# VHH binders against a8e7c5r167to518: the designs that were tried, part 4

Target 1, 352 residues: a8e7c5r167to518
Amino acid sequence: YKIFMDSDSFYYSLTYDLTNTVQRQGELGKSDQPLWKRVDDRFFWNKHMIKDLVDLQAPQVDFWVIPIIQGFVQVEELVVNYNESSDEERSSPETPLQEPTCVDDIHPRFTVALISRRSRHRAGMRYKRRGVDTDGHVANYVETEQLIHVHSHTLSFVQTRGSVPVFWSQAGYRYNPRPRIEKGERETMPYFASHFEKEVETYKKLVIINLVDQNGREKIIGDAYLKQVLLYNNPNLTYVSFDFHEHCRGMKFENVQTLTDAIYDIITDMRWAWVDQAGVICQQEGIFRVNCMDCLDRTNVVQAAIARVIMEQQLKKLGVMPPEQPLPLKCYRIYQVMWANNGDTISRQYAG

## First folded at step 1 (VHH)

Design b1 (framework vhh_gefurulimab)
Fold by ESMFold2-Fast, scan of step 1:
Structure b1 (fold): chain B 352 residues (1-352), chain A 124 residues (1-124)
Amino acid sequence: as target 1 above (352 residues)
Amino acid sequence: EVQLVESGGGLVKPGGSLRLSCAASGRTFSSYAAAWFRQAPGKEREFVSAITWGGSTTYADSVKGRFTISRDNAKNSLYLQMNSLRAEDTAVYYCAADSRLFGLPTSEYEYDYWGQGTLVTVSS
């Protein structure tokens, strides 16, 4: 499918529903309804622009409404080639091997797509909009989907990020104020519950990855979150706390590997969406909901690490990746750039 | 910020075994992926094996099944157990550490820190 970028932050497609994951599209089934009638309203950024036309029930509205997301889209085709030098580097000018010309290529190939969808709710600046609101929406909410496509197989893994869903406030990063809890546990519970009831309805099970610092000024938010989770006592919620500053100083790979090693069984048990031309093969059983306070980069790093583990499991299942060795370096370089672009784009949307 | 020193090299007969060690000073190996590379006389530097802090490993096809990489984060050390050695394993072996966030890099250009090397000679 063709995907267009209207600016550095807005994306649309005439034929593909960018607002829904592969799994949600499968749940909706095949339909002759226009795209805009099938979209996920959370990510339908231009819905307000067409409200009057929709209310008029004008049939021709369907030809004018193109669903637009705010977020990020990048698609890359990767070749699994374990030669340290690329085929391009070995090619002579007379017989260039830069790209195969035949469908029967020697090396396995797969497509990676990364789609981040920013919620239209609570789309304000980080310093003005924090935590949960009275509608159960959280600040900085983004759904990120990683897609792998090989032959007729499409595999999808989805994660979310968002603010800690209590009532809290903090000025922006330039002012360095201490965060504050604005409401007690009893007053917070209906809105905390509203947020997670919506999440459970959509994703069935949630594994919360709390990256808020467990010491210093962020601790008050982490403590409030844990207390609220315990009080709520929903069996569909699993809570994992990871002190990012304690373990991931300088955002080193080995430090984030500590987290992914610790939750490896949780990652594996969650599975992924898997469809082919005959239909659904398996479904993702839950979602990671990752949060931090000041630095969106912490969340991006952790989500990228989890998604890499999933990608490797998916590629091994498809026979594209050997079971006992990682992908070629070139593949990881492209993958790292994709996730860095994702993080940079989301940071620009929220930091100003 | 990390300094690496290799040891354990020497002369060994074909079919023999040898264990290389790499000691790090400065920041600990617990913050880095680590790898072994080798360079035979007149050849370019070649990837041998890599390991993450958590113990995930990868090996070059030429050494897979014969060599085992391991680490001791408490001792700030990296090891390479070399079994069933062949004449073509003769090289200077280098310890490397990578501050990068993702994967197990197999290119020498991806590693930030390097040791001085230790010579391994396999001959009868």
Scores: ipSAE 0.000, ipTM 0.119, lowest interface PAE 17.7, mean pLDDT 76

Design b10 (framework vhh_7xy4_2)
Fold by ESMFold2-Fast, scan of step 1:
Structure b10 (fold): chain B 352 residues (1-352), chain A 125 residues (1-125)
Amino acid sequence: as target 1 above (352 residues)
Amino acid sequence: QLQLVESGGGLVQPGGSLRLSCAASGFTFSSYYMAWVRQPHGKGLEYIATISGSGGSTYYSDSVKGRFTISRDNAKNTLYLQMNSLKPEDTAMYYCAADFRTSGLYWESEDFDYKGQGTQVTVSS
């Protein structure tokens, strides 16, 4: 199957369902229904076309609608090679051009794919209100799936991001305004609950990672979030607060390891989706829901760090990486570029 | 440890152009959002523009949108601000800033962890 980019940051495939994770596709089972009838509605950006065609009773409607997502897709094939790299005599006179390029199967290979799916709900960038709306939808909701493919094995790890699901706002860039809480806890609760009930139905358990600053102007949003989580009292929610500014101040992004180390047991217990030719080997048990105030750069850094921990565990279990070695530097550099591209694309979609 | 050194300011006529530069050192430049902010004499800091680490995303204040262009050269660790159609109201000290904790969607003066010493822009006859 092929994945196509249609205009700026819209993606489609004629045969593959880009709206569903590997795990959700497995849950839907084998079906003779057309692709568009099986899609996840949250990420089905051209859904309006289907309604119009069905309302018109158009002949062969199934041929006319190809599901399109808005977000990000990047796929890379990586080679696990720990050999010391020297620029000396690499592919020069010692590698004659008359010989075809031989496939190097000495080193293990794997494919990494990164897919981000932006929710079609709350797609407007013009609103100064953030957070949750009266339909239980949150601003800047994105599902990000990291895929590993090795031989017949497909492994998947999914995370979400989205605005803090209370009613809050900030004015535009010109004023440099402080964020404001627009509704109290009692008025907020039905919509907060609606959001998390839908999330729990979809993902079963949620680990909330709140990256909102615990001091200064962002504190009001973080305090409101924690208070609402405590009042809601849902045993399927785990709340983790990480003071990103405090730990990563002075360009100490390596201190994100403090977070991943602290939640290592949670990461490991969550597992990942794993499918081979015989079927499902294991399932992801829950999801990380990561947020900062705008869910852009800090969120992307944290999600990338969590996804890296998972990927290394996956590659070690597959025997693609040695158990006591980190990811090779060349692989890590490509991986960092993939996640940087993901973050930049999502930021552009939000801000216009 | 972070150092930011601004340059390119000066005196210019209304309707003219200037290009500001900021040389960054002491950190992985390509990993952080960078911003231009300005401070008119006797007033507070005003946000002008931000740019993502890769340069793929840019954001502007309403007062400069369509006139100013923020860009970066990660190979040279340098941030730029191209200022066209300058107005007397653009007269200010211009600062390069780095912020790793905000998304760059909007900025308050208290959000800046670092800013350089600034470069003066004066728009007058």
Scores: ipSAE 0.000, ipTM 0.248, lowest interface PAE 14.2, mean pLDDT 76

Design b11 (framework vhh_gefurulimab)
Fold by ESMFold2-Fast, scan of step 1:
Structure b11 (fold): chain B 352 residues (1-352), chain A 124 residues (1-124)
Amino acid sequence: as target 1 above (352 residues)
Amino acid sequence: EVQLVESGGGLVKPGGSLRLSCAASGSTFSIYAAAWFRQAPGKEREFVSAITSGGSTTYADSVKGRFTISRDNAKNSLYLQMNSLRAEDTAVYYCAAQPGFLEYLKSPDTYDYWGQGTLVTVSS
């Protein structure tokens, strides 16, 4: 149901609203309005076409405007089979009603979809001005949704990423450029507040995961962020700092597990969206807002790790994954490639 | 647990071109940042170029405009296209990978995985 445009970064569907999460689609309810009037404006990249068609008084405008997102979409069907050598690659069933003639192993399967939606606001590259602008929009804002589909169940988990929402800059054409704070805390507050007021309205609660180093060059940005969060004093914000400098120094990717273990209760309490044919079963209570300074890959790795914890909880709840056993290695290989492709696509959108 | 193996080194004339390849084994390479470092006789190991998992690139001033780093995550491979080679480019070239910390791409001590190196000699 998803159709990819030639640019590799633009996606649309004739039957599915790619601009809204499963949860937001449910919140909008049943509507007689055409798809493009119900879309999330933040991710509606061809919105300007609407004005031209309306201004021309074109009949049946609703047939001519399909919402387009910029970002990433990948869908994979995974089979829970602990004997990798007996696996056949199967993207879709050829004959869904056909049953095995003999008693064969019947393995659980589930679909994973990953959708990243880049905000049309502040859509410029990451060169000079970072952070928040005077409209409350932040640079490099992306909403990423991980979907699990099994039988009649659709489960969704959403995270966001974006620049630290203070006024800061870093010259991209300089060798080893130093970040600078461009406005004081009082000048920053109206725009910082504007950003988070919209985020709280949309997501209700935010857990900020700050991946900016707490020592060295990045410290100035991290310090400014924490100070602004404390001054803003919104009970719907939780601030978590994870210092990669303290944990890296030649350390492995598995050290991201230190972070996910430390916030495991926060991850679990946030829950996920869950819908079936009868309606909404439960909702996600908040989101993670992950940020770094000049580390798009760190953000992707952290979001992938959090999303994996959620996926395993979801699959165990649905009985697709055993309670005390990890998924087959082949499943994790495919999952890891999906998240790597997500990170690669987002990085290319900012770099060109 | 990533294993890196370089290939493509050899003898080239000044002004010539050479393409280095680095083959990675391990399902996690695609989420790593990867880099090329080089070490000439009697010198410290120096940064040449790096590429993040997202495809963002950075180059040492000495190679900028002459070398191009690229990767193929589907093949778990890293490449360095070297053009307009100079005698000063003569070195053992090493492929390296690290967890994607952009501020540390030029610091060899942050790289957990290293190849054994491939010799590039630029001489007449």
Scores: ipSAE 0.000, ipTM 0.127, lowest interface PAE 18.8, mean pLDDT 76

Design b12 (framework vhh_h_nbbcii10_fgla)
Fold by ESMFold2-Fast, scan of step 1:
Structure b12 (fold): chain B 352 residues (1-352), chain A 126 residues (1-126)
Amino acid sequence: as target 1 above (352 residues)
Amino acid sequence: QVQLVESGGGLVQPGGSLRLSCAASGFTFSRDSSYYLGWFRQAPGQGLEAVAAISTSGGSTYYADSVKGRFTISRDNSKNTLYLQMNSLRAEDTAVYYCAAVDYSLFSTPESFDYWGQGTLVTVSS
């Protein structure tokens, strides 16, 4: 993909709509309309910069208006080669019987792209007042899309993150104050409902993964969230609570697999978007909405773990990955660095 | 190659304080690396126990219940060094303390941690 960065954390493309997922682009259909008329407004960061031209609704804006997202983009090409040694690139590899013209076809290859789109709503409002606002927008809302590309196939898996959508506040991390609930359940419900009505309209079904601690100071936010979900009683919402500290207590970060194992059927049933030259092969049936309170690392770790399960399923389906064997360690190293870069970039954007 | 070198251990009286350091080489604590750094200990005749951990980004920390409120883990990315500040030390804190690192890309492997230091002895006695 031809994707450009015009400054720290702002990205654009002349021909590709970075504001829309592969699935949303398919749902909009083929159009000869200019990019700015097809964009997802939530992620159209330069809309206000071109407001006068957009308000004119003149065809002349088509040539100069390029949608810009704020967030993260990284693209990597990965080779499935179980020999980690650089000796594979030398003139005398372990299997020197291969013809030079056949070497390019020996190891499967695939492209991984990771795109995070920060909502333009409530940007920079993290410090004290978090949660939901009176327009139904939540602080720190980001849509993250993982793309796999092999030959003519493009596969996509999308997750979201954002603040717990109740009215809550907390002073900056410097002296670690306890969070506070600012409004009761009845006062909160119209705005909580507004948020999830928009989410259900966009993503159809939501699996909420709440990473807020189930004891201690964070419990008040987790309890408020669960109570609000129960009162809202929407069958399109599934609520999963995971005590990150409880399950990772023994300094076993592999315990995040406890979560992915527990929700494996939900992950598998959600599926992914898959398109080729002939059109749409399958669609993602829902989305994970992951949240924590203070530590953005928890959200990133959980999303990376879920996305990895999906990637492995996708690569096995494409015949790129063996059905009973993990990817080479080098592939996972690159993959995890991509997700670490994603988390660090989003964290810096939240800090303002 | 990845190496972890601990320092700062020694003899201290009950109620005293010690600061352990772990100098890392062969990788960096930069924001672009996804490593988790931790302190483990092994008391005489006991198994290995996790004490505290921190992500290289510094946003995620863990403490064992036995040390919570007394010990503080921190890092200095510019010095590529991990620290453990140990306050209100007890006889039960006597152990060899190990610095360890896990590569996030390896979290799906059966090994819990990839890299270990040689250990530094902490003795809490009068």
Scores: ipSAE 0.000, ipTM 0.180, lowest interface PAE 16.5, mean pLDDT 75

Design b13 (framework vhh_3k1k_2)
Fold by ESMFold2-Fast, scan of step 1:
Structure b13 (fold): chain B 352 residues (1-352), chain A 124 residues (1-124)
Amino acid sequence: as target 1 above (352 residues)
Amino acid sequence: QVQLVESGGALVQPGGSLRLSCAASGFTFSEYAMRWYRQAPGKEREWVAGISSSGGYTSYEDSVKGRFTISRDDARNTVYLQMNSLKPEDTAVYYCATDSPLWYDLKESGYDYWGQGTQVTVSS
């Protein structure tokens, strides 16, 4: 498949539906419906062209509208080679030249793809009104899919992020402005419910990871969120509060291990989508919905950490990664750069 | 082992220009987002500007937009803040800051590593 970038943040493919996860494509693959009726409307940025072309009675409409997403796409092939030189080990061993075998040497390989799909609803710069709107859409909603491909196997793990789905605001052009709750719980509930009913319909179960600070100026948003979750009382929602500042102040990637260790059973039980030449092997059962108030870095770091745990489980299951040994450092460096680029792109779309 | 060293602070007249530098060591500089903050006497520390690890995205506080430019030189492990049209209210100690390579919110990220600061004074 070929994926093209129309601009810094818009992506399309002539052969692949970028609007749907591997799992959703599998669910839709038994339908005789044309491609444009099968795309995920949330991420179909040029959807308006379908109506216009149908209204004009344009022939072969399937050739006129190529689904375009806004977000991020990066694909990397990683080689599991523990003999690779590092910054700490630059000395060359006295190994005889193995030119024909060295050129064609085969180490375990896998492809990592990272796809972030920004919702066309509420798309725009972060400004005064952030949370949920009257259609149940939240500000800066993004679906991120991590794909692992090895030979005939395709594995997928999906997470979402978005604003806390209450009515809240914060002035966009002053550094560290104080957040406010704009509506009470009764006024909020229909829109909160609308948001999560759509999420449950799409993803079945949601594990909410709330990264809003438990103290200080962010507490008002966190308190409002928890109260709405409790009032909504949906058994398909699990709420996890993690005080990022208390556990991860001055943090590095490894400091989020406190969170990933605490939810390891939830991560493992959620599983991941897996397809091969024979069909579907397993499905992802639920999704993480990660949010913070203002700091997009917190959300990206946590999603990267969860996705790394899943990737390691997937690679061990495929026999690409040894059970008791981490990947080569070069693999993790490339992985970190991919997630860095994802975060940078989303931050630019959110702030710019 | 991570070290950030700011330099270039000076006394300048209103309307003047100044370039601050921050030399980084002890980490792979190209993988980290870099930020500038400032703190005036009796005030809290304020974010000024940020640049992504890739250099592809920059962001500025509204009061400095059009006057300040952040840039980086990964070959020299240095981030710069070019300050033009300086005003008395720009008087502050300027700090360089960075996070882990997994931090990407240039405006509001938690501060993993800080420099010692460099004093900028704008007065007649």
Scores: ipSAE 0.000, ipTM 0.157, lowest interface PAE 14.0, mean pLDDT 75

Design b14 (framework vhh_7xy4_2)
Fold by ESMFold2-Fast, scan of step 1:
Structure b14 (fold): chain B 352 residues (1-352), chain A 122 residues (1-122)
Amino acid sequence: as target 1 above (352 residues)
Amino acid sequence: QLQLVESGGGLVQPGGSLRLSCAASGFTFSDYWMAWVRQPHGKGLEYIATISSSGGSTYYSDSVKGRFTISRDNAKNTLYLQMNSLKPEDTAMYYCAKDLPSYEFLSGSDYKGQGTQVTVSS
């Protein structure tokens, strides 16, 4: 499969369906239908072009529309090598006693891909309107899929992010604007329910990771969220609140391990989608739905940490990584850059 | 202390049926996914089926889908594989595995049992 970048934040492929996760593609089965008829409508950013082509009465209309996503795509090939500490950085290309970076016969290799898909719903919304709308769509909704590929094995882990699904707003012109709740609990409930009914239909179970501050200005949003979750009372929803500022004070982002350690059993039980040459080995059992007030830096850091735990479990199952070792430092640095690029790209796509 | 004991294998004619059992001990069986894998003589390990900890989700390799059924009894700490419409190609040593299959499966005695031989021949 070849993936093309149409602009800084738009991606397409002539043969691969970028709108669907590996798991959803498997659920759709084999089809002789054109790509655009099989896509996930939520992430089909150029869907309006189909109407124009139909209006032109083109005989080849089914093959003229290539689905485009807005979001992020990065693919890296990594080598598992624990002996890459070189004292002679400048002489490494010509030094025969130093191990090559890409050696298939000595060190295991794997491909990691990161794909973020921004929802086309609410794409024209100004930054002042947050939360849920009357169609059950939320602002800043992004599906992020992490793929691991080794030989015939394809493994996929998916997370989502999006605004807290209540009716709220925040003025974008001030440095420190206060958020406001626009509708009461009873008025909000049908739309909150609509959002999560669609999510449960798609993902089966949701573990909500709420990163909204538990004190101060943001508390009003966090309190509203928890109240609606309790009122909705859906057994397919698990609610987890994490005080990001309390645990990650002073730029100590490594303290996100406190969260991943606390939910380690939940992460492990969720599993991942796994396909090999024999068929489907397992599917992901639910997803994490991560939110902060802006769905930017805090959300990206937490999703990266959860995805890393999953990736290490996957690499150990594949025999690519030893069971008692962490990811090699060089691999981890590249992985961190991939997730930083993901966060930066999503941030630039949101106005303000 | 972790132990997996497979049983129920044997010689059967093409088109026949067998039911394999795996008795688990030394861990909280109901907390783990379980798998059946097989190894034909002189060949590599092949995934056959997986089952979630509750038994609510099951997955099968394409070669056995529609013919084999994986199930579990958490009260008895036992995993089952019902094999119907058996073919000569199903001849293999069958292993019960704790959690999802692993490329390191053959190196870890704690993660698989002794196996039970299934031979399909006329």
Scores: ipSAE 0.593, ipTM 0.846, lowest interface PAE 2.0, mean pLDDT 80

Design b2 (framework vhh_h_nbbcii10_fgla)
Fold by ESMFold2-Fast, scan of step 1:
Structure b2 (fold): chain B 352 residues (1-352), chain A 128 residues (1-128)
Amino acid sequence: as target 1 above (352 residues)
Amino acid sequence: QVQLVESGGGLVQPGGSLRLSCAASGFTFSYDSSYALGWFRQAPGQGLEAVAAISGSGGSTYYADSVKGRFTISRDNSKNTLYLQMNSLRAEDTAVYYCAAGPSLYELLTSPEAYDYWGQGTLVTVSS
């Protein structure tokens, strides 16, 4: 698939629906409908153009409207090689180097793709208000899909992030504003419920990973979230709290293993989407909904760690890597760079 | 132990230039542990304010309106060092400048108090 990038991290493809996960594309069934009629409306950033083209009675509107997402796309081919080979000064493609350039065919290869889709709802906010709004939409909502492709197999794992879905805000445009709760639990419940009813309809089950600090300034938001979850009492929601500040002290983001070890069974039971030439092999049973106070880099680090656990399980299941070994170091570094780029892009879109 | 050490402060006349450096130890400015880094300042008797910040990848930057066009932030991950190039300095730029690290550009700018990854500060004095 050919994917194109525009300014401000807008992406499109002429042949692939970037708005839908692999699993949602399968659920749409056989369709002769134009691409733009099959898209997920949440991530359809140029949707307004359809109305204008229809109003103008434009011919071939189905070919003029290519769905555009805002977010992030990166694709890498990775080689499973446990042997040291520090020859980074490889000959450039410009060199007519026809001596064995592809002796690496001895090692398994796979493609990994990372796609983040920013919700068009509440985009371009210039207000201090965060959280949920009266339409049930949350600030900073992003769906992130990790794809693995090996031979005829395509595997997908999806996570979401978004603001804590209560009514809250921070004062002014200074670097250290105190967060405040704007509405009580009773007033909040219809909108909190609206948000999670839509999420449950889309993803079936949600595991909430709350990364808001348990102490200090952020505590008020974390307390409000937990109380609202308990009052809502939906059996399709599981709530997990992790004190990121305490566990990742000393900028040891790799030490998120405490969390991934604690929820390993939950991660494994969630499974992943898996399709091949014959069709669907299995489906993902739920998603992680990860949040910090502003749903940015703490969220990215945690999502990357969860996605890595899934990827290693997928690669072992496919026989691409041995069951007793971790991901090769060189392979892991490329993977970490992909996730770092994802986090930086999302942060840029929200920081302005 | 995580430590940030600022250097390059000093006395300059209005219109002059200075380059501040922040050297990190106990952690690395690597792709696999990307850190947003920033410069904050505190004028005598005043509160702390954000001056400039740069994302973990280096692809995104922030500048306060008061310094935009005059200051340039950059990072060198191979040297584990953050820089602030300050041009066209004004008396109002007189302050202690602090280096800080956080998990993202946005979190560093909105919640710097959440993390104890600050340098000791370097004094910049723009006289007369």
Scores: ipSAE 0.000, ipTM 0.332, lowest interface PAE 11.3, mean pLDDT 76

Design b3 (framework vhh_gefurulimab)
Fold by ESMFold2-Fast, scan of step 1:
Structure b3 (fold): chain B 352 residues (1-352), chain A 123 residues (1-123)
Amino acid sequence: as target 1 above (352 residues)
Amino acid sequence: EVQLVESGGGLVKPGGSLRLSCAASGFTFSDYAAAWFRQAPGKEREFVSAISSGGSTTYADSVKGRFTISRDNAKNSLYLQMNSLRAEDTAVYYCAARDSFWELYTSSDYDYWGQGTLVTVSS
């Protein structure tokens, strides 16, 4: 499959549906509708083109409409070679004494792909209104899928992020003004419920990870979110609060291990999508929905940490990774760069 | 040892231009976000501009449209192009670097700092 980039981080493919996860594509395999009617509407950025082509009575509309997502795509092939230095500068594929390809043929290898899909709903300016709108859509909604490919096996793990789905506002990020709740619980509930009904329909179960600070000016948003979740009382929702700023202040990525250790059983029980030549082996049972208020970096770090735990479980299951040993440092360096690029791209799109 | 070294400061007239450089060593610069902060005598250190590891940029309102931040990962370098300089831009300018997973405009979240380079805007 070839994936092409249009300007401003728009991506498309002539042969692959970028709007749907591997699991959703499998579920749609029984549909008799044309591809453009089966794409995920949330991520179908050129949907307006369908209306124009239909209005013009254009022939062969299926060949003219290529689904375009806004977001991020990066694909890397990784080799499990414990003899490689973590400092790999000036590594070249040309060697007169030994072929790198011959060494690579001995070692396990796998492909990692990262696809982020920005929702077309609530796209645009991030001014006063953030949270949820009257259509049940939230600001800065992104679906991120991590794929592992080994021989005939394709494994997928999906997470989402988005604004806290209450009615809240903040004037501008440069001022860092105190955020405000704009509507009470009763007025908010129909729209909060609308948002989560759509999420439950798509993902079945949700584990909410709230990264809003538990102290200071952000606390009002976190408190409102928890109260609304409790009032909504949906058994398909699990709520986890993590004070990222307090736990990770000055110590960076490694302290997120406190969170991943605490929710390890939840991560493991969620599982992942797994497909081979014979069909579906395993399905993902639920999704993590991660949110913060102003720090897009926090959400990206937490999602990367969860996705890393899943990747390690997947690679151990496939026999690519030893059960009692981490991957080579070179593999983690490439993985970290992929997730950093994902976060930076989403931050640019959120800012405009 | 992680080190950031600024250069390019000096005396310029109002309306003039300067280009500041910051050379990074002892770490993989391409994995880090970087920023410029400034401090005038007797004042607190203030944010000027930041650039993420992926190239996303942010500017303080006071410099927006006049300053441009850029990076060259092959040279492990960060730059600040300063145009239309004003007397109030007079300050010591600091290069800073941090993990790309933290807020870009909060000085307390930056782990590595240079020694600073003086920019004086006067006749």
Scores: ipSAE 0.000, ipTM 0.155, lowest interface PAE 16.3, mean pLDDT 76

